# VH-VL binders against q9lss7: the designs that were tried, part 22

Target 1, 226 residues: q9lss7
Amino acid sequence: MGNTSDDDKILSYEDVVLRRSDLDILNGPIFLNDRVIEFYLSFLSTVHSSTTISLIPPSIAFWISNCPDTEYLKDFMKPLNLRDKDLLILPVNDNSNVEVAEGGLHWSLLVYYKEANTFVHHDSYMGVNRWSAKQLFKAVSPFVSNGDASYKECTDTPQQKNGYDCGVFLLATARVICEWFSSGGMKNRDELWFANVKETVPDLVNHLREEILALIKKLMSESVSK
Key: E = the ipSAE of ESMFold2; O = the ipSAE of OpenDDE; V2 = 0.75 times the mean of E and O plus 0.25 times the DockQ between their complexes.

## First folded at step 4 (VH-VL)

Design ga33 (framework fv_gevokizumab; at its last look DockQ between E and O 0.04; V2 from the best seeds 0.00; counts 0 for: pae E 12.8 > 2, placed apart)
Fold by ESMFold2-Fast, scan of step 4:
Structure ga33 (fold): chain C 226 residues (1-226), chain A 118 residues (1-118), chain B 107 residues (1-107)
Amino acid sequence: as target 1 above (226 residues)
Amino acid sequence: QVQLQESGPGLVKPSQTLSLTCSFSGFSLSTSGVGVGWIRQPSGKGLEWLAYIYWDDDKSYNPSLKSRLTISKDTSKNQVSLKITSVTAADTAVYFCARYPGSTFDYWGQGTLVTVSS
Amino acid sequence: DIQMTQSTSSLSASVGDRVTITCRASQGISNYLSWYQQKPGKAVKLLIYAASSLQSGVPSRFSGSGSGTDYTLTISSLQQEDFATYFCQQSYSTPYTFGQGTKLEIK
């Protein structure tokens, strides 16, 4: 006779099944897991569904980055129709061990913007994921460009001040970039979304866990009422 | 290229306020993603973090000292200041300022010795 | 508060030795760990951040490793200028805390 186990399903949203333990993660100062990151990226995808933004789930980004078979990767990538997308949001994780599902210690964000033909890496922990991001860039680049895409680090990206918020910075940065794109115009081609990220992400990070938790509870209540 | 230099009174009396200034070059607090922290070291002892201030004016204080600490910045002068109120002999230490990108202290000043004595 | 413990306050070594300095956190810190070098009359120097990332300009003989609660700094071939005090520091949670330091002395 318990209330709810850590493994119990609490919400099914698109392709994501959240569990009770995911609420505990959001409520505490705890590293975000793949499910929470996938959930919020899926939510952003729904919010921006009328745009040409593609937000890639963590599990898919992981497999793209670690697939040793180039022919299998090619077949996997084709149905994603990435060449039809103007903005690509890709979570980066430092887990390179294919035998350990949902591992790793650090999240960061890789973004491809078709208009600039450029991949930008946003890392809230001094660029420690740059090699993982570069690996993902190399794997994805042939499917969005003709091998001429540029790669750059956003050296002025907001930095975390604790050991558990890297996933929150990933999600905050992704949200700001999606909002920038959906606002209909690039204000400065050389700056891309950098000014928006710099101005908005530091404040957003302070309450994003609470916002996501509130969103999940709202969706749960809508599911129960039905 | 990055340099930081601490300045302080050298000697302060018990119960007074200690004021420290960190002057730096090679970076600016008008730039995102960087701040300045203060760390102290009593003679023959370890390092103790005191506070940081970030480019966006976010501040954090060591909870054990928070009621006595005030950190501020003057972005136009490339300076960060720390005030410690109601000092005692236990505040006698070398005080360091350091560049703080959010997770570590990557460049440090030489330190300034402050002695609290009547 | 997270407590950082270095297993020894002093260590004696000779030039050319492989030296290992250890640091233990009272809880898991997910590699949010930096190593610093302090020499008398000289500014404190960052050597390693994120447990294993070498700071720009730091000689390759310095390396960091570890995970969870246990971390190590290794100097592969000790040089004369490496005699100093070494500190670990966690940045997982405020207040940021340092180990007590390990003074590396000439044997």
Scores: ipSAE 0.540, ipTM 0.832, lowest interface PAE 2.3, mean pLDDT 89
Fold by OpenDDE, look of step 5:
Formats: structure tokens, sequence, C-alpha cells
Structure ga33 (fold): chain C 226 residues (1-226), chain A 118 residues (1-118), chain B 107 residues (1-107)
């Protein structure tokens, strides 16, 4: 396969188009972009095919948080049908400029669990995205349940060891929570998935980039054979 | 309350091995995400990162000193140890241990002075 | 390795002054930058992390800003207890590296 440009399309998966440069991101000590995150969240959605789980793409979460028009937001939110969801996975970025795409520098995860009617924020770098997470919470809360959902910071969230793996922590945490939910969850318990995240995510992040890369390569090979 | 305290020999002869111990309280190295590292500061100079160790025994060393550094932990004692082999006058410094839950050092010890002299 | 440069090794100021200390990284560090305060005989104190996040217990007169390679620590109104040495540190990648420090002295 000839020297493809870093900008070449390499895979179309659901609504995500990955490019050659995205492989470089996964191979290096580089900050995960919204495409890679969206890809893996989309993949998780296929693995966990429950209609009551919704993994929101980064671009959608960003728009929800920054939408300037209430009426527009209402219309925008209709297709998402968030009131019928039992679990929401919401990527949080610290970008506050709606005019600049991909302007954020840090990823974290906001999760809504309907059974507990609570939002939980997982931040792998000392809660730096707390403000952004709260903004997203405020924007989403009216569209879930009766708008009286609680907000919590998970204080036992595993912390990153470098400045480029925040996206990996996001994806690892999302995976663990989806698996927890699919296995039946811990309904009506205060502990929810916290123990699972604490126990599993620290190790998962060590090899998740490699796993994602392997997955993409596999999907690419399957696409060529068709 | 998080506290860290360094202990060392004070004086070490050239070519010998320097052994340092960090004793801490208010947190545990059994907690996911927690790390402890060593930083040193020669007199009148800036800070130099030496090494860190995390709860999962993941270790990293300053490449410039890697061949001479060994970091270890005793979780049950709430201690982290650092060994520096083949010390020279250039290793004379105040040595600090610090906690860093998120790649930043949020709590520091008071430091211990180590002088390398014949 | 990422080099951290504080171009000003020392500066003099008076109580009440607005003080600015700069730090430059040799490459982009995506706001993974911390500021520390060091006083003789005392433990180093974290002031700012993630370029602009104020550490708990630190006075609000301290603030951090910047992006990419260039970062700034600002003291809006200098107090007597603020005379110290200040260091920046990148936490983007190992080896973690510090600036050379800026000593803030009484004018």
Amino acid sequence: as target 1 above (226 residues)
Amino acid sequence: QVQLQESGPGLVKPSQTLSLTCSFSGFSLSTSGVGVGWIRQPSGKGLEWLAYIYWDDDKSYNPSLKSRLTISKDTSKNQVSLKITSVTAADTAVYFCARYPGSTFDYWGQGTLVTVSS
Amino acid sequence: DIQMTQSTSSLSASVGDRVTITCRASQGISNYLSWYQQKPGKAVKLLIYAASSLQSGVPSRFSGSGSGTDYTLTISSLQQEDFATYFCQQSYSTPYTFGQGTKLEIK
C-alpha cells in the first residue's frame, strides 16, 4: 500500500471517518482527538447494543454544553431521546470556544445513571474539567428525568501519569462503566461502578491505545476484503 | 492531613551509595493514581526531577541519572526509598520527596540535605 | 527533554505591586504546567496546576495563564509573605522538568 498522506481516509466506521494521522496519534505520546474518541465510543455502542445506553459523541456533547439558544437546544435534543436512556456517557472537553473546533486540551467523562438519578464526573487530572462538566450537566439535566438529578465528582477516579492520556482514561472509564451496566449493574447502591473503575481503569489505560490500534487495523483489513 | 518527610545520611563519601527514605502519612500507595517522586536541588540552583513510583509499581527515572537510580516502595510502611550509586560532589543537594496524584506535585517534604565529601 | 525557561532569574518589587513571572517551554505542553513557591527552610508549595487552576488554600491574588509554550504567573497585589522563589514545571511528559526559578525580592 503506497505512502498514503497523513490526511488520507483509512476507515469509515458508522458515522466516523478515521484518517492516517489518527493512527499516528494512537502510536505516539499524543493527545487523543475527537475522531479517535468518537470512533471508540461508537465501537462500544455496537458492543453494548442496549437501546437504553447512549454514548454521546464529543462534538454533540460540546454543542449541548455551548448552545446559545434554548429553543434550538430543545429541537436538537429531541432525536437523542435522553429521557428514555438508563445510562449516558458524555465526553467533556475544556474547550469553551464554539468557533474553534478541537480547541480543548483536556478530556474527562460525565456519566448519567438514571436509576440513581445522578451525574458523576470522572476526571483523571485533579478535576480540572469540573467547570466544563458542570456546564454540560446543567445543559443536559433538563432533558433527563424531571430535571432534579444530582451532580457528583468521583474523588476516587484514577489519575493520569502524563499530559497526553486523558482521552485514554475517558475511554477506559467509559468501557468499564458500560460493562458494569451490561452485567446488571448495582442498582440502588451508592457504590455504583466506582469500585470497578478504581480497580480496572489503571491497568486498562496501559494497553488501550494498542488495543484500539489493533481494532482499527482489523477493521481496515475486513473492509478491503469486502 | 498529607505529610511527607525525607531522611538521609547527611554526609556521604564519593563513590558510595546514597540511600534516602521518604515516610509519608495522610495517604496510601495502595490507592490508585497515587505516586511519590524524588526531586533534588543543588545549592543556589533549580529543581531536578529524579524518579517516581506509582501504586502499581510503575517506575520512571530521569534519563541522565537512570543508571545510578533505584526507586522502591514499601506500601505497608508508607515509605518510598531512593538509592543513588557512585555519588560525586555533583550529587550534593537538598533532596525532596513529593506526592503527585496527577503529574503535579501537590505536597512536598521539607527536604534533607545530603553532602558528598571526602 | 522539554526545557523550561524562566527568563527572569530575579526581580524586585514592593508590597502592593502587580507582579508577573513568565515561563516558556521548548515545545507545546498543552497547559500541563504547574507553579510552585519556595521559601528557605520551608516545604515547596504548589500554587497553580493545569496552567490556571488554583490549588486549594492558595490566595486568590495568585493566578496562572498561558497556552502552548508560554505561561505566566501573576500576583495581583504582592504581600509581604509572597517574597520567595517561584518555579514552573511541565507535567506533559517525563522527564518532568522545572524552570530555573525566579526570585522575588523586596525593592
Scores: ipSAE 0.426, ipTM 0.788, lowest interface PAE 1.2, mean pLDDT 92
Fold by ESMFold2, look of step 5:
Structure ga33 (fold): chain C 226 residues (1-226), chain A 118 residues (1-118), chain B 107 residues (1-107)
Amino acid sequence: as target 1 above (226 residues)
Amino acid sequence: QVQLQESGPGLVKPSQTLSLTCSFSGFSLSTSGVGVGWIRQPSGKGLEWLAYIYWDDDKSYNPSLKSRLTISKDTSKNQVSLKITSVTAADTAVYFCARYPGSTFDYWGQGTLVTVSS
Amino acid sequence: DIQMTQSTSSLSASVGDRVTITCRASQGISNYLSWYQQKPGKAVKLLIYAASSLQSGVPSRFSGSGSGTDYTLTISSLQQEDFATYFCQQSYSTPYTFGQGTKLEIK
């Protein structure tokens, strides 16, 4: 990052700093990076302002999965106050070094819903992140339950048709689930948010990059106006 | 470098328990976070999925055979085992083990023939 | 159970030919589809996963396509070593099921 024009800061939003190159990423066709994902999760946290919802940043989820010491993990997790959360949104990234030449990192979503005491994994690319999602589930479960939470793989998760939109599917799915929860949540204990995700995410993904870009530009304009 | 190899009895009498072992190298259940599955192929016929097991003991069985199947692992030996109880002639097949990273079987053993005969 | 149908049990072809092998699922499987190659006395080899993704080390003459219920494996220029039996397999729901196989033979 030698402070070139494509590395310039363009927006500070909550704890996230976006740079000019992040706008280029949104134009695609390339993978979303950690910064864009964290930005939009922070935005969702603002829009669905609730003390019982927690959207975990990618860096935090990654650290939780890779913490080598259970004592350090306990100290780290305590201020997150996860036992008091009714909905927990956790981005999943492949925790191992993938050996694919052209595949790149894969993003998926792990969601905890307290009323069902269940973790649900949504993967837009054939369940490729199942191992990483299970690692994160095992690390987080003791801090949200008595170690008895269920794990479910949602096979009805909308599937990406290209190799680079996994981050977009992650964000679209997270948004739909937050909207489901904010509208009252459980109507059907057997279905949770699954029908909403199946019905909404495919079309949302077609527009979400443009929508996030427009949002960033709007926020940049508001920051200058102050 | 990933290699899997099946080991089995060759011949088993009806009503006995068939025990199979998959030994593998080039990966470890404790460090790679993948699973191992079992698939069989009766002579001149198609492939039939039997079961898988992950490093954390997450297991799944073919429902039509579930009451007769037991899958287990020994991570220190890099082995996965499958038992099939109460075998009949219908269980005569080549048995394969394969690495299962989550949606497909990416590396297979060469298979071991098991014949159920009186 | 999701039934996987390969309507052709055998195909005859010559080296250099373009070959297509089809697979149909009894319901939509959302690209949870793999293609495998089997030769006598050899380990089964994964060719294609996720309907269209090429497995590492597989020659680029192999490709996969399709969606929903209909999937195709294509070999763009058949080589001597490609004469084998090809299976499709769904991993959408248990039990994971395979097609009956298509044996590709020298004509």
Scores: ipSAE 0.006, ipTM 0.481, lowest interface PAE 12.8, mean pLDDT 85
ESMFold2 (binder alone), look of step 5: mean pLDDT 92; pTM 0.938

Design ga34 (framework fv_gevokizumab)
Fold by ESMFold2-Fast, scan of step 4:
Structure ga34 (fold): chain C 226 residues (1-226), chain A 118 residues (1-118), chain B 107 residues (1-107)
Amino acid sequence: as target 1 above (226 residues)
Amino acid sequence: QVQLQESGPGLVKPSQTLSLTCSFSGFSLSTSGVGVGWIRQPSGKGLEWLAHIYWDDDKSYNPSLKSRLTISKDTSKNQVSLKITSVTAADTAVYFCARYPGSTFDYWGQGTLVTVSS
Amino acid sequence: DIQMTQSTSSLSASVGDRVTITCRASQGIYNYLSWYQQKPGKAVKLLIYYASSLQSGVPSRFSGSGSGTDYTLTISSLQQEDFATYFCQQSYSTPYTFGQGTKLEIK
């Protein structure tokens, strides 16, 4: 049977509850799961709470991309208030099975920037999520741009060097783009955040797991002291 | 458009150092996200990965051969080199270089035969 | 090291046949699997990457599928030019390892 302590709840942060096994995921050369990705996107949302950035949880992005009923999707999207946001951060997963919410293997990032009216896809593994990203783009575009937004691939986005860091690249790229926007950004439609991503992400991915692990441990200790 | 070409000595004596050069066109190792690797194939046998080097000079070696392998690049010349020390008859193989965009070897050279013999 | 095993070292088929070549990893590799084609005395060609993604310029009769440890390459209608040796390769972790190869031969 084995030890059940790995299922222990260790931290409740916003809408995500982390378990002890999530620390093992961060400590090892293991794929990031939906909970770790949701946690860090939620943390970035808190850091950038005074901005017009919206970071969408993985489960919400999955729902949007796979919603079969157009009217249900419209009702679901209204309270998200996406038209009031200047930057949307959307995680992309290759899971196409609506019965298995956490079933995908590869993570990538789709970003919408209102000023440029453009969706940009960042995929750290040769663009293999291109189809999934375009499906999410098609589903979201009517709610932010009335269907006239452009879609493009960032063809020279930083590439992973192993089979398990796709989620780390998603989180590193999302963080750099949020920081770019919050710092005033380049509002040139041709350049966007691409130089910042290429300069910063390759180094950041080397220590992001350790940084997130330290953050979780800090938040756990702060919860106990209060 | 992407092309890779291996060059080597053809014949090397046992105990000497084998030096191979891969020259390529249609891409650059100054571009983020790409690398070049070396793979060999002994006559009638399978493929064996040896080493690769990325645009940022990050290097990986097959652990079984690591003590004998050195990979290096010259970005300005579009070249990647591999050195194998203390060669034996077991190193007789066709040596390939291939472009490595971080996940797979998508374009390969035609290979260069190296025979280790006295 | 992750070991890649192709269950058959040779397979005989006729033009027009549907052919399936199998590859098994000694541990989960999460679709980080590529398929290559090698013809005698010629360069190796990438056919499929990430288990099921078709490389540009590769005919649509080639397809890849699988998950976890078990993967397959399918040729839906074999052509004369397809008689070759096929190799799988995992890129999940170093050292990168190849299957021993499956030689597709004329019946």
Scores: ipSAE 0.083, ipTM 0.684, lowest interface PAE 5.5, mean pLDDT 87

Design ga35 (framework fv_gevokizumab)
Fold by ESMFold2-Fast, scan of step 4:
Structure ga35 (fold): chain C 226 residues (1-226), chain A 118 residues (1-118), chain B 107 residues (1-107)
Amino acid sequence: as target 1 above (226 residues)
Amino acid sequence: QVQLQESGPGLVKPSQTLSLTCSFSGFSLSTEGVGVGWIRQPSGKGLEWLAHIYWDDDKSYNPSLKSRLTISKDTSKNQVSLKITSVTAADTAVYFCARYPGSTFDYWGQGTLVTVSS
Amino acid sequence: DIQMTQSTSSLSASVGDRVTITCRASQGIYNYLSWYQQKPGKAVKLLIYAASELQSGVPSRFSGSGSGTDYTLTISSLQQEDFATYFCQQSYSTPYTFGQGTKLEIK
């Protein structure tokens, strides 16, 4: 069944506690879970800590998208201070059942860029998350836009070649977009980060699991010295 | 208006090489994220995936047949080809090509029957 | 290899019936599942991808559901043209594998 009473905790990083099973996920051709997604987004947040980039954890994006009470959503959104952010990175998951934590079967990426007042959805599996992405867009847009924000599907975003790498494509695309923004965003105004994503993501996904695994092992060894 | 059409020899002799061509329209293999695959179906049996090729020339083969299969593309002609070496009666099947945009076969050709017989 | 098992090779129904066809994977496939329709001697047609997404041009009476290892295709009000063989296929990992097919026959 796979429900066990014990799972070793191996690393505490920011607000994420990784378990031994998360290393097995990274070592294998296995769907990335919420913890691995959150861990790497937290790491990117640290790398880009001096910028106006906000990377939203999967649990927060899920709650925003599925909040049943508009007044609770307003109160929740205020302290996130999203209007002071120029780039917002949001993981999208197709899990809409609020009673099932860390569910869902497909990861994709929603990005808001303030200068263009546009949300862009990157989905490595034929746009299957477009409804979930649009739901999240509708929930978030009143809290970031000075007027009506646009929504766009990136129809030529890099596509996965297997059933398990959607989370890897999410993380690779998020990293490339953060790097694009931090380097001054020197792309044509009409193209945003699209050329950078198309050029870099296909190669990056081939080794990103190994890079994240190596990063976790490095952080684990550093924690032993404490 | 995506369309795919298979062409093959109809009849091929045991031990020879079977060559199949898929010609398509309504999409291009210069488009990122798109591929074309081959699936076969022996008479009265189920579907068996053989191989696929992506826009970037990345190829995947069914391990049970890998040593006998070669998939290739000609992007300028909108064609994908499959070769099967050392054919036997077990290779008698209807052969389909289909568009593969990452994880499903969304448009299929009508299929071409190949009989392996002396 | 991931084995795909459809619990029945044939199923009898009448026009207007609600029909369900089941498919089980030998391991979790995280909704990387497609459903195809094949009529005798004809091309295969995609009906459902990603377990529950309806392919463009496919009638709304077709729907897909499921998670983990267990998936279903439902036809809510069977029409004459729906008598065909239905196949499930996993795209979670290579080699991609199909169920053996379920032939829907006139009762």
Scores: ipSAE 0.006, ipTM 0.516, lowest interface PAE 11.8, mean pLDDT 85

Design ga36 (framework fv_gevokizumab)
Fold by ESMFold2-Fast, scan of step 4:
Order: structure tokens, then sequence, then C-alpha cells
Structure ga36 (fold): chain C 226 residues (1-226), chain A 118 residues (1-118), chain B 107 residues (1-107)
């Protein structure tokens, strides 16, 4: 809210417009904002475009979770064709104030896997977003299942060691789950993607800010050359 | 290669509207992240940013001059225009246009001198 | 508005000298700082962006450093063609503001 500085626009990628301040966020020990999270989820969507994976933008997930009109929600959800998706990736934010769409203090990840008819919540600060994740689950469940989907917390999901990396853990976990799905799923011989997340996410989070920053700079360079 | 060139009237009478055109080549204002801005410099003085416009038509103006400034683009012609209303002798300066990319003005035109005099 | 102050409006030097030009912002600008060179009758030229990144085609004798509010442009071995006026500019917040300029003159 209180930002008095102007943010120069630096890149348009799919439906997201990044600003110069987003590079500062990636360079620093700072919470990832909605734009950075939306950008990277959109990039993962492009990488996995030949799959039945749907990655939902933060603003859409927030709106779904906070829509008070059930009839309007039904009309909104129908064209998203979520029943045609085998894997659904949903960012969770603890902001419940509909007047402040980009508020909140904590990011986590909610994943729906159609074959198991289960929503799994990955929270790098265990328990903080449990209520918000369950609200999103309740709102989305009627549009992907017949009201019989289960909800599960991933109790051994990698945990953050600082107060600002929750968004990085969200993105790292989403990437690993998408890679697991695209590789044929059950190849790991473990239940779902849990072993892959546990093995890969702790190392990935150490480099993901740098990877995303490099990706944005590469895309900026490519867009000027076109 | 990136080139920008300013065009203006040279001489404008006090109280009139000053119209400037920036024509460019080597890039397009349809490219995401790209903008074009206007900067002026009175004789022997420093540089003053006036306005810029982005590829998506988003505009920013210097607040001290905002009520007098209008920036616009014609993407198909590779042109950006600036209008300054109610000019006075204080508006006598060399006017530059420059490409704005990556939070810097990376390529500049040679500048066009505008004198406000009767 | 963010005020940009260069410590001197003019500086005398000889070819081969190491020259340092300083720029101070009235508040933190997180390395959103560019350095420009202006020669009479020539277009303004970008030298350094993001406080320390050298623009393509600019000689390696130019370098930028600094953080927070204090930034410097260094020319490691001054050449005849480097006698010009140098401006810093912040792009952290609009209105974008420039330092008053430092004119580099022959000693």
Amino acid sequence: as target 1 above (226 residues)
Amino acid sequence: QVQLQESGPGLVKPSQTLSLTCSFSGFSLSTSGVGVGWIRQPSGKGLEWLAHIYWDDDKSYNPSLKSRLTISKDTSKNQVSLKITSVTAADTAVYFCARYYGSTFDYWGQGTLVTVSS
Amino acid sequence: DIQMTQSTSSLSASVGDRVTITCRASQGIFNYLSWYQQKPGKAVKLLIYAASELQSGVPSRFSGSGSGTDYTLTISSLQQEDFATYFCQQSYSTPYTFGQGTKLEIK
C-alpha cells in the first residue's frame, strides 16, 4: 500500500506485466509478490503446455476463495474447464480482505490430483495457511469432483528457515510436482510426488530466486530483439 | 541500429503550444518493456525529465509540468509526440527524446533547440 | 522529489589520470542509477546503468560502483576523448532526476 515510488514496466509475459521493483524482490531477502508468483507459474504453464496441468494465477485463486456469490462463482468457473485437468496447481495466500487483493503475509501451495481425487496442501511454515487452504479447497472442490474429494496436509513437506521464502517454496514445490506429473507420475515408486518434493525442493530453493531473475533478464533481451 | 531524431518548430511565441515529434528506427514501441521519454536542457544548465510513454500506452509526467504536457505515440509510424501548452521564455531549451528500457535511457536523439521569443 | 547531487560542477585532469566523479541521492535508490556522457554537438551517451553495469560499446576504463545513496563513476586512465560533462540519474522514482553535471576539463 504504502509504496510512494513509481514502478517502471520491464516485461510483459502472457497475462503478467513485471516492474523493476520485482527484480529487487528477487535480488533480496524479501517476500515474493503476486506478480513474481504469477509470472513463474505462467512460465511453468508454458513449459508444460502439452499436459493436462492447470496452474491458477494468485489473483484468480484469491477471487475464487473469497467470492460470496455462489451463482456467479459457478458461471466464472465453468469456462475454466477444470474437470478436464488431471493436475491443478493453486497458490494460497492468507489474505482474506477482498478490498486488498495483494495483501497477506504467507504463501503456500494447494494441489489437486484427479487420479487420487485428493487436494494436498504444502505449507513451508506448517499450519499457518491451513484455514486459507481449506477455504480454497471448499470453493474449488465442486468444480473438479462430485463433492467427494479428500483434503490432506503434507506433514513432511520442506520447511522454510526464514520469514520471507514462503513464495520461493511455493514455486519450487509447484515446479517439482509439474515435473513429476510430466515424467509419468508414479515412476518414483513412492506415494504421489512426496519423495520428489522432499528430495529436490530443499536444494532448489537455494537457487530459484537467481534462476527466475536470470529468466526475466533473458526474456527482456529476447523481446527487444524481436 | 537504434536511432532517434527530434523535430520541432525552432521558434515559438509565448502563450502558444509547442509540438515536438520523435521519429525512431531500430526498435518498435510494440515491444514489451520499451518506452520513449522526453528530456530537456536549457543553455548551460542541467537535464530535466519531462514525460515518457510505454509500449502499452502507459504514461508518466513530471509533476511540476504535468498540467501543460501531453505525450502520445503512433506505433505504426514509429513516432512519439509531446505537446507543451502556454509556453514562456523558461521553456527555451534543447529537447531530447530517448528510448527507455531496463530503467535507463539507453539511446538518445541529438536534440532539437526550441526558442520561445516574440 | 529525489535530489541528485554531484560533489563538484567541474574537475580538472590530465590524460592518463584516474578520475572519480561522485553522486549522492537524497534517499536510498537501490542501484537504480545511470551515468551519462555529454559532449558538445554530440548525442548524450549512456555509460553505466544499474550503478555498475557497463553499456555495450563503452570502453572498459569506465566503471561504476556504490550502493544506497552514494555512487561513483571511475575512469581508470583518462583519454583525450573523455573530456566531457558527466551526469548521474536516478530511475527509482518519478520524476526521474539528474545530478547537476560534472564538467571534466583539461588541466
Scores: ipSAE 0.005, ipTM 0.449, lowest interface PAE 16.0, mean pLDDT 85

Design ga37 (framework fv_gevokizumab)
Fold by ESMFold2-Fast, scan of step 4:
Structure ga37 (fold): chain C 226 residues (1-226), chain A 118 residues (1-118), chain B 107 residues (1-107)
Amino acid sequence: as target 1 above (226 residues)
Amino acid sequence: QVQLQESGPGLVKPSQTLSLTCSFSGFSLSTSGVGVGWIRQPSGKGLEWLAHIYWDDDESYNPSLKSRLTISKDTSKNQVSLKITSVTAADTAVYFCARYPGSTFDYWGQGTLVTVSS
Amino acid sequence: DIQMTQSTSSLSASVGDRVTITCRASQGISKYLSWYQQKPGKAVKLLIYAASSLQSGVPSRFSGSGSGTDYTLTISSLQQEDFATYFCQQSYSYPYTFGQGTKLEIK
C-alpha cells in the first residue's frame, strides 16, 4: 500500500535515494541514469569537503538550462550562492523535452573554474552536446561571472568507445577535476586540469562502474550496521 | 588536413596471408581519443567492418573474422597495419582504412583492391 | 549483432528533388548512427554523425533525423554531384554494422 518507488529503495545517501534497478545499470553495459550520476557527484562532494565546490544535480542543471522564464530563474538561482563557488560541476544532457530516445540521453560535463573565469565543456562523443552545453553556459554565466566568462571546448578530451558510457566519462572527468582542485588547482604550473584528465580518465573509465557498484554495496552494508 | 592511403598486394593466392598498410597524415595516434579502422567491401556486397585500433593500443575485431585478423600500429611512422591469414576467394574486396575518433569513421582512404585467385 | 536495414536498394530522382533515405536498426541505438556517401573511385565521405550532426564541409542541403530504431537522411534539393550510394552505420555496440546501401540514380 506504500509508494511503489519506496518498495525498491536500497540506499539513501545525502539527497539521493537509489533503487535496486540502479545496481542493474552499473552491472551491465547500460546508460547511466540521473540517480547514479547524482549519487556519485554527491559522493565526490562529500570526499572533497570544500565549501567552494558545487556539484549540481542533473535535474537542477536540466531545469536551469530549459527554464523559459528568466525572472523565475533569477529567483531560483539567488539562494544557490554560485558567486561563492570556485569550482562548479554541471552535468549536461541533450534532452530539451521530457520524452527521451530509446536507450537514454547523451551525457557530457560542463565545468566552471572561477580563477580562470572559464567554462570548459568535456564531451566524450565528438562534442555532439556542444549546443546544449552552450545553452547551460549562457544560463549560468550571469550568476558566477557577471556574464563575462569565457567558454571553451576541450577538443582532445577522452572519447568513449561504445554507445552507453557517456555518463561514466562524465563522472570520471568530474572526479579527476575535483581531485585536481583539492590538490591546489592552478599551482605554480598555472594550468587547468586538461593534462590530468587526458592521463587519468582513459584508465579510470575501465573500472569506474565496478568502483561505484562496490561503493554502493559498502554503503548499504554500513547503513544496516548503524 | 587529414589523409589516409592504403597499400598492399593487388593479388594473393588462397591460403596465404594478406598484409595491408594504412599510412596517414594530419593526425597522430599519440593523440587521445583517436583510432584507425579497417573496412572492406567484397565484390558485389556491402561494407564490412573488420577491426580498429585506438591510441592506447586497445584493439577490436569483427567476431566473424577475429581468428584470422591482427591489427597493429606504428605511431612513430603514422601507420596502421592489418594482417588476414588463410585467405580465400571470399576475401576478394576493396579494403579501406579510416580515422576513428570514438564514434564514427570521419576520413577514409581511397581503398585498395585485393584479389584472391581461386 | 545489430542489423541495419535500408529497405530501398535504389531510388531514381531528378535534380531539384527532395530525397529521403531510411535506415532501421534491429534494436535501439540511441542516435549512435552515421551516414556516408560513396562515389565510384572516390574515398567514402562522412555526411552526418550522431544521427543529426552535419560533418564540417558537407553542404547544408543534407540533414539527418531520427531516434530509437528509425533514422532518415534527407537531401532537400538534389544536385548533380549527389548521385551516389548512401549507407548508414551504427556505432552503439560491437560489431559495428552498416546498412546495405541506397543508390541514388538519375531518373
Scores: ipSAE 0.016, ipTM 0.600, lowest interface PAE 7.8, mean pLDDT 85

Design ga38 (framework fv_gevokizumab)
Fold by ESMFold2-Fast, scan of step 4:
Structure ga38 (fold): chain C 226 residues (1-226), chain A 118 residues (1-118), chain B 107 residues (1-107)
Amino acid sequence: as target 1 above (226 residues)
Amino acid sequence: QVQLQESGPGLVKPSQTLSLTCSFSGFSLSTSGVGVGWIRQPSGKGLEWLAHIYWDDDKSYNPSLKSRLTISKDTSKNQVSLKITSVTAADTAVYFCARYPGSTFDYWGQGTLVTVSS
Amino acid sequence: DIQMTQSTSSLSASVGDRVTITCRASQGITRYLSWYQQKPGKAVKLLIYLASELQSGVPSRFSGSGSGTDYTLTISSLQQEDFATYFCQQSYSTPYTFGQGTKLEIK
């Protein structure tokens, strides 16, 4: 009995349009897609509304890694304003096919922290995305505040125990790092966010799918009742 | 709310210099990561990119027109200007300014018609 | 210069129709493609950027797809306000170039 409406659209939030199939992904033990990753990173950007934090959408991170030359990359990178960012959150995907942006089967997280001048890679599956993370690091490094940025793996980052939760670990780790950075109650910055990630992420991943689903349903109800 | 508005002379004689101004609100070129560009459209024809300028004064020009184009900004007034020298009837078009955050033109002005005729 | 070709200059459709508009680049542009909507007397509106990313505030009935040289804008269920001219644009290489436009007309 319904009327013609906006396809299978569930929610429009910032620059992201979520569809019914995205809720099915969150309800199941299923690999998270680009839209769900982008949605939650966009939500974290809203919650941590600092001008010095940047959370990069998956499609943008993919493009940066696959840009054909330095001139085109420079023009693309300018509006991202990376030199003014103290914290940069970058999703990494193992997709190597430049013609298929939504390809790949594994998500991981690359984080840049300006005060340490360091990129840290968090990979919840034995570091299998190291090559892709280093490719993104090399592409982004010239556009942050220093030309001598370091790269390191977080070797004791929380590990997934299934084949489908890599995106959930990406989002949980990103959230904890944003909370670490934005919190006025932070302690022991010398050890970065590592202790917080180790302590919080393993529990958070057990309920993050449900939290994101609840968030989407809340935003949907607010949109309808306007 | 992002808004852009073009202003120009309406009528310009051949060989003269055409000066256009884009006034905008809802964003600032004192903020890093954004620029403003100019696009034109002759009557019944397609869109042609002319130039853009970024917050840091970095400029790009259409190579076919580069020798005749000058783009500049006044950050304190929220204005971007374009000058086209030695105009001919081929420069008759609607001229648009648009916000350029690096890969696309996301908000456009309504356009201003410029006729080159004597 | 990269040439952008919209082979259909005019397309007739009815409200409720699924409409497809195509755009072909003269060389690979690696999804650096935007779609714009232009209505008479109105500002040009961005619909899609990076081939498939929907601009904030644009209805979800609009979608973009494609890779390499071939790109498509789809309107899943055409509405009255969608009768307009649609342009593709590449930003892979300067000078940035536009297609000639496809005008959606009432059938």
Scores: ipSAE 0.006, ipTM 0.436, lowest interface PAE 14.9, mean pLDDT 84

